# VH-VL binders against o04291r164to392, part 46

Target 1, 229 residues: o04291r164to392
Amino acid sequence: DANNPAGLLSIAEEALAEFLSKATGTAVDWVQMIGMKPGPDSIGIVAISRNCSGIAARACGLVSLEPMKVAEILKDRPSWLRDCRSVDTLSVIPAGNGGTIELIYTQMYAPTTLAAARDFWTLRYSTCLEDGSYVVCERSLTSATGGPTGPPSSNFVRAEMKPSGFLIRPCDGGGSILHIVDHVDLDAWSVPEVMRPLYESSKILAQKMTVAALRHVRQIAQETSGEVQ
Key: E = the ipSAE of ESMFold2; O = the ipSAE of ESMFold2 at other seeds; V2 = 0.75 times the mean of E and O plus 0.25 times the DockQ between their complexes.

## First folded at step 16 (VH-VL; framework fv_ragifilimab)

Design w1 (at its last fold request DockQ between E and O 0.86; V2 from the best seeds 0.85)
Fold by ESMFold2 at other seeds, look of step 16:
Structure w1 (fold): chain C 229 residues (1-229), chain A 120 residues (1-120), chain B 113 residues (1-113)
Amino acid sequence: as target 1 above (229 residues)
Amino acid sequence: QVQLVQSGAEVKKPGASVKVSCKGSGYTFTDYYMYWVRQAPGQGLEWIGYINPYSGGTTYNQKFKDRATMTVDKSISTAYMELSRLRSDDTAVYYCARSGSKKAHYMDVWGQGTLVTVSS
Amino acid sequence: DIVMTQSPDSLAVSLGERATINCKSSQSVLYSSNNKNYLTWYQQKPGQPPKLLIYWASTRESGVPDRFSGSGSGTDFTLTISSLQAEDVAVYHCQQYYNFPLTFGQGTKLEIK
């Protein structure tokens, strides 16, 4: 049953596999985002989804920080995600393989008084891969997935996070290669028609979340004199 | 002002079922988790499960999953816990308790308790 | 399952004196990522349901007198009553909410000497 440690690990491992297929493969129909160019000062490569369920964005870039430091920074969503009101870990489950499973409640600010703010109930799985990469992936828990029931969503619209996260690979000579995937369904049909583009745009998702995350870790790296592993 | 009022004591035979009710007042019933916890005579507290009264979703302690059923009736701000196939070691006071927060599993308001006695 | 063990099982303390109750968990209930201890203390007076005293190991619930304080981290926690009052006669329980199943200590009975 999905409400015990073995069931939670099964959900976590499936989320990891789906996340990796998006981050390094073509599980989503990716289109390179206009205005994001390679170069010595570029943030990295950014893509957005075309023809997928929900909306998605991914980014890949170099950061001059150790993998664990990158993970630590990005797990603290309120520090870099401006629309994030709160992130609260309700439960922490050791995965038995050295990894960690968290059950997380996230509340977002609404951009308008005409629509309810979104919240999320998710499983977040952090672990080291066999190839030495560090990964943090996350997905919503729903009645379909199983797992512990989340908090009441009164005053919020419960949104869905599809397998998303960070893959952080150490570089030879120091620093990390960071892959980010954000894939969400914000329930656009629950808002007035004039506001729906804000909830259906993979470009807005990339700008507000995916690019913001990569920019944030790169800014912190500059503040620490660009130290690398 | 916030209070949880439970149904009265019950005496049951082994093999029977019991359904305990818990009515909340003085707060928005659907905004908080509702937990069920029992205490056998002279023993500590034992968590049975919780329900999200907004969605009706439940999470059970695996020990009770096959015998306990938690439900809510939002229209009367009332939660229920039914325990089936009763045994003598199910004799206990059964409590409902409300969450103190959406963000943690601790309980800030408790019902007065319902004594369930299982006697052959 | 995380086992919560309290000590002592009972104690008697003179009015106005300090009472100390310990709670140990079989695993750490401190999450390093958020630096929070997932530990709560409840007071259960004779014939009454439990009442919330302390959550997050050291945060007093509203309306709880200042003489109650919680301390400790990781696996070792302490509830302290700095100046015992007659109304403090109760059984005290700790509870972890780090992981499922939610578990309680066996309780510590506090009496007046």
Scores: ipSAE 0.853, ipTM 0.935, lowest interface PAE 0.8, mean pLDDT 90
Fold by ESMFold2, look of step 17:
Structure w1 (fold): chain C 229 residues (1-229), chain A 120 residues (1-120), chain B 113 residues (1-113)
Amino acid sequence: as target 1 above (229 residues)
Amino acid sequence: QVQLVQSGAEVKKPGASVKVSCKGSGYTFTDYYMYWVRQAPGQGLEWIGYINPYSGGTTYNQKFKDRATMTVDKSISTAYMELSRLRSDDTAVYYCARSGSKKAHYMDVWGQGTLVTVSS
Amino acid sequence: DIVMTQSPDSLAVSLGERATINCKSSQSVLYSSNNKNYLTWYQQKPGQPPKLLIYWASTRESGVPDRFSGSGSGTDFTLTISSLQAEDVAVYHCQQYYNFPLTFGQGTKLEIK
């Protein structure tokens, strides 16, 4: 049964593999966002998906914080994701390799009263790789994946998160290289036609979520640098 | 007032099945998990599983997954738990209970319980 | 499975005195990332279903008298009744909800001495 620790670990490791293939490879047809005005990270690279299932965005940038600290900050989604109302861990399963599996319920604000807010029921897997990289990956649990059933969504539209997350590599001399992948299906067809671009644009996803995460950790790194002697 | 009302006591023979009902009132039935828990005479509480009454999705304690079936009928705000291939050690009071939160697996409202007696 | 073990199995306490019931989990039920203990206490009076008293180890449910308090962290938890009343005669159960299966302690029967 997929809701036992061994079955959940299998789901987690498959999510990790798929996430890594998106973060460092060509599993998604990535189009670099060239010609944009300078963003909050002048040395960061942002790409968006073309012709994939759902919508996806990727970013890569340097952060002057060690990997575990970056992961800690980014796991606290309400602190950096403007539309995130809450993140709650319902269950915690230790993975045999020192990693952790969480079963998470996330509620989002709706940008308009014309469409119901989205929520997510996900598995989040945090672990440290042999090379000292820290990874936090996440994907929705559904009847197709197996695993414990999530809470009722009677007041929300249950959205799908495809394997997504953060790969945080240590740099020689300190700091980290942060890779971010966001890949979601927000069920755009459940909203009025005029609102659909907000729910099916990978560029809007990049602006609202992927770039926001990178901007946030860089801001914290600057504030932490001002405190360090 | 939130209330869970269960079906009456049952006496069964080994090998039979029993189906216990639990009707919720005073709240939106489909907004909360429903749990099933049993208590053998003079013993502790044992979790059987839970159901999401909005989706019908279920999660079972592995001990019961081959014999227990949980369902809901949303139109009458009623949950059901059926236990098959009964044995004498299945004699217990069977409770339904509602989740206290969407964010945690604890129970805030319990049904009155249904005594199931399995004679050997 | 996380095994919940209560002590004592049975306890007799005089009216107005302090009663203390312990619950120990075989694994920590504290998640350091959110600093929450995934532990609940229930009261079960004779012939009645359990009633929620305490969740998150120390938070009282609405309507529960303040003589009931929960404390502890990690693997060791305590339910305290500061001034025992006659209506507090019951079996008390702890339950963890850290991971599956959900498990309960065996119960502690509290009687008037």
Scores: ipSAE 0.850, ipTM 0.932, lowest interface PAE 0.8, mean pLDDT 91
ESMFold2, look of step 16: ipSAE 0.839; ipTM 0.929
ESMFold2 (binder alone), look of step 16: mean pLDDT 94; pTM 0.960
ESMFold2 (binder alone), look of step 17: mean pLDDT 94; pTM 0.961
ESMFold2 at other seeds, look of step 17: ipSAE 0.850; ipTM 0.931
ESMFold2, fold request of step 18: ipSAE 0.841, 0.839, 0.832; ipTM 0.929, 0.925, 0.924
ESMFold2 (binder alone), fold request of step 18: mean pLDDT 94, 94, 94; pTM 0.960, 0.959, 0.959
ESMFold2 at other seeds, fold request of step 18: ipSAE 0.852, 0.848, 0.806; ipTM 0.934, 0.932, 0.927

Design w2 (at its last look DockQ between E and O 0.95; V2 from the best seeds 0.86)
Fold by ESMFold2 at other seeds, look of step 17:
Structure w2 (fold): chain C 229 residues (1-229), chain A 120 residues (1-120), chain B 113 residues (1-113)
Amino acid sequence: as target 1 above (229 residues)
Amino acid sequence: QVQLVQSGAEVKKPGASVKVSCKGSGYTFTDYYMYWVRQAPGQGLEWIGYINPYSGGTTYNQKFKDRATMTVDKSISTAYMELSRLRSDDTAVYYCARSGSMKAHYMDVWGQGTLVTVSS
Amino acid sequence: DIVMTQSPDSLAVSLGERATINCKSSQSVLYSSNNKNYLTWYQQKPGQPPKLLIYWASTRESGVPDRFSGSGSGTDFTLTISSLQAEDVAVYHCQQYYNFPLTFGQGTKLEIK
């Protein structure tokens, strides 16, 4: 049963596999984003989806923080995602090898009064790989997926998060390589036509979420170093 | 004032079914989880499951999954819990309870309880 | 399943004196990421349904008298009634909501000595 710990772990492992195939492979048809900051000041490599279900964005960049610290920062979504109102963990299920499954309710602010704010009911799986990499992946729980029923969405439009997350690889000499994938369906057809591009643009997703996360951890890394170079 | 009012006491024979109702008032019924909990005489509290009254989605304690059925009728702000194939050890007071927060699984308002007695 | 064990099973305390009730979980109900203890205390007076007293281990519900307080973390929790009143005669239950199934302690019966 998908409501018991074994069923939840199965959902989590499938989400992890799907996330990794997007983060480091070609499971999504990725197109490099034109117009990002070039040169030595660049935060990293950013791509957006073409011809996939929903919208997706990916980023890869270098961060001078240890993998667990990067994961800790990015799990606190309200601290870096401007439109995130709240993230609340309703249940915590320990998994093998020190991994953790969370059942999470997330509420977002609406960018306009013309459309209802979105919320998410998700499973988030955090685990450490044998090579010292840390992974935080997340996906919506729905009737199709199974799992415990989420909170009422009478005041929100329930959006879908497809397998998404962070892969954080340690570097020799310190720091981390951070891979980010965001893949969502914001239910664009539930908003007025004039607002619909805001909810179905992979470029806007990249700018507001994927790039924002990478910038945030890089900024904290600079502040943590305390250097006045 | 938030209130949960349950149906009256039931006496049943082994093998029968019972359906307990719980009517909510003083709040928006579909905005909160509804839980079902029972208490056998002289015993502690036992969680049966919860229902999202907006979607109708349910989550059961595995112990009860094959015999318990939770439903709602949104038009009259009423939740139901049906327990089938009753046994003598199902004798208990059955409570409905509303979530205290959408962010945690604790209960802030409880119904008065419905005594179900299963005896031959 | 997280087993919640209360002690003592029964307690008699003189009016105006301090009462303490303990609750121990078989696994930690503290989540390190948010630093919250997923524990609630309920009061159940004779012939009545449970009533919420304290959630997140130490946060008092609105309308609950100041004499009730909750403390503890991880696996060990305490409910304290600083000055027992006649209306406090009840069974007290702890409950964890860290994961499923939701589970309650067996209850502690509090009586006036």
Scores: ipSAE 0.837, ipTM 0.928, lowest interface PAE 0.9, mean pLDDT 91
Fold by ESMFold2, look of step 17:
Structure w2 (fold): chain C 229 residues (1-229), chain A 120 residues (1-120), chain B 113 residues (1-113)
Amino acid sequence: as target 1 above (229 residues)
Amino acid sequence: QVQLVQSGAEVKKPGASVKVSCKGSGYTFTDYYMYWVRQAPGQGLEWIGYINPYSGGTTYNQKFKDRATMTVDKSISTAYMELSRLRSDDTAVYYCARSGSMKAHYMDVWGQGTLVTVSS
Amino acid sequence: DIVMTQSPDSLAVSLGERATINCKSSQSVLYSSNNKNYLTWYQQKPGQPPKLLIYWASTRESGVPDRFSGSGSGTDFTLTISSLQAEDVAVYHCQQYYNFPLTFGQGTKLEIK
């Protein structure tokens, strides 16, 4: 059943498969963002979705940290995502394959009083792949997916996270190649038209979330090594 | 001020069903999880499930999933738990309880309990 | 399922003395990523529902007297009443909320000597 360990693992493995097809393949129609490339930062390669459900962004870049450290940093969402108010793990389920499943409640700040803040109820799955890569993937739990019911959202608009996350591949000689996918539906129809670009633009998603994550990890890597990027 | 008031004691025969009610007051009913927990005579506490009163979504202990049904009527701030196909070992005090936090599964306010006795 | 085991099953303590109740989980209820112990203590007086005392293993609920304290981590937890009062006669339960099903210890009955 979906609210027991076996059912939750099934949801987690589907989320992993869908995430990987976005991160390493063409499951989303990706358009490279040439104008998104940072000047002095040299952040990496960024793409945004075209003609997909919701909005999505992808980034790929090098980070001078080992995969487990990168995962640790990025799982602490409030430390790097400006709009993240809180992340709370309600339940922890060991997966039968040595991975970990978390049931997570995330609250976001609203950018203005004109629209309700968003929250998320998600399953997050962390595991090592056979090639030594570390994966952290996440997706919303809804009535359609099954799984334990989430907290009341009377003060929030419950947003949907489609399979998203981090693929972190070790490099020879140290460091990692970090692939990030963010894929969300923020329910843009629930806000006034003037606010909708904040909630339906994949370019804004890339700027506020996907690129921010990559920059944050690279900044920490520079501080650890003493190098200036 | 926060209070959960449950329906009165019930005596049932094996095979019957029982529906226990729990009315919340002194707080916003739809902002907190509602749990159901039972305690057989002389025994410890056993979790049955919880409901999100805002959405109506439920999560059951697998032991009870085939026989327990939790619902809410948020217009009257009332939660219900129905247990069907009763057996003698279902004799217990049944409690409703409110979550202490929407971010964790512990309970801060409990109802007074409803004794359900199952005997022929 | 995470089994919660309390010891002793019953305990008699003189007024003003220290009472100590143990709770052991069959699996760790400490999550290393957030460093939190998913463990709660309840007090249940005769004929009454349980009342919340301690959550996250060591945090007192508002209105709970300072004589109650929780300690421990991982699999081993302790509830301490530093100076027993007559109104502390109750059954004490621990509960884990690390994962489902939510489970309780069998209870420890505390009596006055």
Scores: ipSAE 0.832, ipTM 0.927, lowest interface PAE 1.0, mean pLDDT 91
ESMFold2, look of step 16: ipSAE 0.827; ipTM 0.924
ESMFold2 (binder alone), look of step 16: mean pLDDT 94; pTM 0.958
ESMFold2 at other seeds, look of step 16: ipSAE 0.829; ipTM 0.925
ESMFold2 (binder alone), look of step 17: mean pLDDT 94; pTM 0.959

Design w3 (at its last fold request DockQ between E and O 0.85; V2 from the best seeds 0.84)
Fold by ESMFold2 at other seeds, look of step 16:
Structure w3 (fold): chain C 229 residues (1-229), chain A 120 residues (1-120), chain B 113 residues (1-113)
Amino acid sequence: as target 1 above (229 residues)
Amino acid sequence: QVQLVQSGAEVKKPGASVKVSCKGSGYTFTDYYMYWVRQAPGQGLEWIGYINPYSGGTTYNQKFKDRATMTVDKSISTAYMELSRLRSDDTAVYYCARSGDKKAHYMDVWGQGTLVTVSS
Amino acid sequence: DIVMTQSPDSLAVSLGERATINCKSSQSVLYSSNNKNYLTWYQQKPGQPPKLLIYWASTRESGVPDRFSGSGSGTDFTLTISSLQAEDVAVYHCQQYYNLPLTFGQGTKLEIK
């Protein structure tokens, strides 16, 4: 049964595998955003999805912070995601590999008064890989996946997060390579036609969420590196 | 005033089923989890499961999963818990309880309890 | 499953004196990422349902007298009644909500000495 620790770990490991295939592979048809090419002055490489269910964005960049510090910052979504109202952990399950599974309820602000705000009920899995990389991956729990039933959404539209997250690889000499994947279905059909582009655009997703996360961590790293210690 | 009112006491034979009702008032019924908890005579509290009354989704304690069924009727703000294949050690007071908020699985309002007695 | 163990099983305290009830979990119910202890205390008077007293280990529910306080962290928690009143005679239960299944302590019966 998926409501027990072994079943939740199975969901978590599947989410991790799917996330990694998006972050480091071609599981999504990625198209690089115009003007986002590698270079010393760029924030990193940013791509958006085409021809996938929902919308997705990916970013890769260098951050002069250790992997665990990057993860700590990014797990605190309200601190960097403008539209995030709250993140609340309802349950915590220690994984047998030293990792952690969280069951999380997230509420978002709506960009318009014409549509209801979205919320999410997710499993978030944090673990360290054998090569010293740290991963934080997340996906929605639904009746189809199994797992504990989430809170009532009577005042929200329950959105879906497909396997998403952060892969944070250590670099020689310090710092990290950060890979970010955001993949969501915001239920665009549930909004008036005039508002649907806000909920169907992978470019808007990249700008508001994926790039915002990378920019936030890089700015903290630069502020820390500039201090006299 | 938030209130949960349960159905009356039941006496059952082993092998029968019982269905306990819990009517919520003074709040929006579909905004909060509903929990079921039992207490055998002279014993502690034991969690049976919870239901999301908005979606009807359920989560059961594994101990009860094959015998307990939780449902809701949103139109009358009422939750139900049915326990089948009753045994004498199912004799207990059965409580419904509402979640305190959406952030955690603690209970802020409890029903008055329904005594279910199972004896041959 | 997280096992909750209360001590003592029963306690007799004189009116106006301090009562202390302990609850120990078999695993930590403190989550370091949010710094919250997933623990609740309930009061259950004879013939009545449980009543919420304290959640998040130390936050008093509205309407609960200030003589009730919760403390502790991780695996060890305490409910304190600073000056026992006659109406405080009850069974007290702790509950963890860190993980499923939700589990309760066996209860502590508090009576007047």
Scores: ipSAE 0.832, ipTM 0.922, lowest interface PAE 0.8, mean pLDDT 91
Fold by ESMFold2, look of step 16:
Structure w3 (fold): chain C 229 residues (1-229), chain A 120 residues (1-120), chain B 113 residues (1-113)
Amino acid sequence: as target 1 above (229 residues)
Amino acid sequence: QVQLVQSGAEVKKPGASVKVSCKGSGYTFTDYYMYWVRQAPGQGLEWIGYINPYSGGTTYNQKFKDRATMTVDKSISTAYMELSRLRSDDTAVYYCARSGDKKAHYMDVWGQGTLVTVSS
Amino acid sequence: DIVMTQSPDSLAVSLGERATINCKSSQSVLYSSNNKNYLTWYQQKPGQPPKLLIYWASTRESGVPDRFSGSGSGTDFTLTISSLQAEDVAVYHCQQYYNLPLTFGQGTKLEIK
């Protein structure tokens, strides 16, 4: 059943498959962002969704840190996501393949007093692939997915995270190739029309979350390299 | 003052059902998980399940999933736990308890307990 | 399921002396990513419901006297009462909340010698 370890693993593996199809494929209709192009000195390649449910953004870039270090940094969401108020792990389930399943409650700040802040109840699945890649994927648990019931949201609007996360591939000679997918439904129709662009724009999602994550890890990599002089 | 007040003791025969109530006061009832835990005479504590009183969503200990039903009436700030197909080893004190934090599964306020006796 | 085992099942301690209660989990309840131990201690006086003493293994609940302390990590945890008082006569339970189902130790009965 979905409330036991085997059922949670099934949800986790399905989320991983969907995340990978977005990160490395065309499960979302991706449009490259204007002014973003590949290169050794650029932050990376950034794309946003067109004509999908919710809003989505994707980024791919090089980071001069080993995959496990990148995963460790990005799992600590409050450290790099400005709008993240808190991340709390309520349950931890070993996946039986060396991976870990977390049940996570996340609260976000609202960018305005005109709309209620969002919260999330999610399953986060972390695992290492045989090629040395790390994967951290995450999706909301809802009545449709099954799984343990999340906290009361009486002071928040419960938002939905669709399969999202990080794929962190090792590079020969060190460092990592980081793939990021953020895919959310922030319930934009519950906010005043003046504020809706903050909640239904894939470009704003990319700027505030996806690009912010990639920049943060790259900045730490630069500071770490300078410190090791 | 945060308080959980439970319904009175019950005596039941094997095969019957029992429904225990738990009324919360002194706090916003729908802001916190509600847990059900039982204690057989001379024994330790056993978790039955929890309910989100805002949504009505439930999570059960697998041991009780086919016999326990948790519900909420948020208009009167009251949680219920019904246990069906009672057996003599269901004789226990049944507690409701509130989560101490929305972010973890520990319990800070407990009801006074409801003794359920199952005897033939 | 994570099995919680307490020792001893009962103990008697003289007033003013130290009481020590152990709780062992069948698997670690320390999550390395947040460095937190998902363990709680409850006190249950005769005829009363449990009362929260300590959560996250070592954090004292508001209003709990300083003589109560929690320690340990991973699989091995200890509740210590540094100077036993008469009102401390109770059964003490540990509980893990690392994963579901939530599970409790069998309890340790503390008496005055």
Scores: ipSAE 0.844, ipTM 0.927, lowest interface PAE 0.8, mean pLDDT 90
ESMFold2 (binder alone), look of step 16: mean pLDDT 94; pTM 0.960
ESMFold2, look of step 17: ipSAE 0.820; ipTM 0.918
ESMFold2 (binder alone), look of step 17: mean pLDDT 94; pTM 0.960
ESMFold2 at other seeds, look of step 17: ipSAE 0.832; ipTM 0.924
ESMFold2, fold request of step 18: ipSAE 0.840, 0.838, 0.837; ipTM 0.927, 0.924, 0.925
ESMFold2 (binder alone), fold request of step 18: mean pLDDT 94, 94, 94; pTM 0.957, 0.958, 0.958
ESMFold2 at other seeds, fold request of step 18: ipSAE 0.831, 0.825, 0.819; ipTM 0.924, 0.918, 0.916

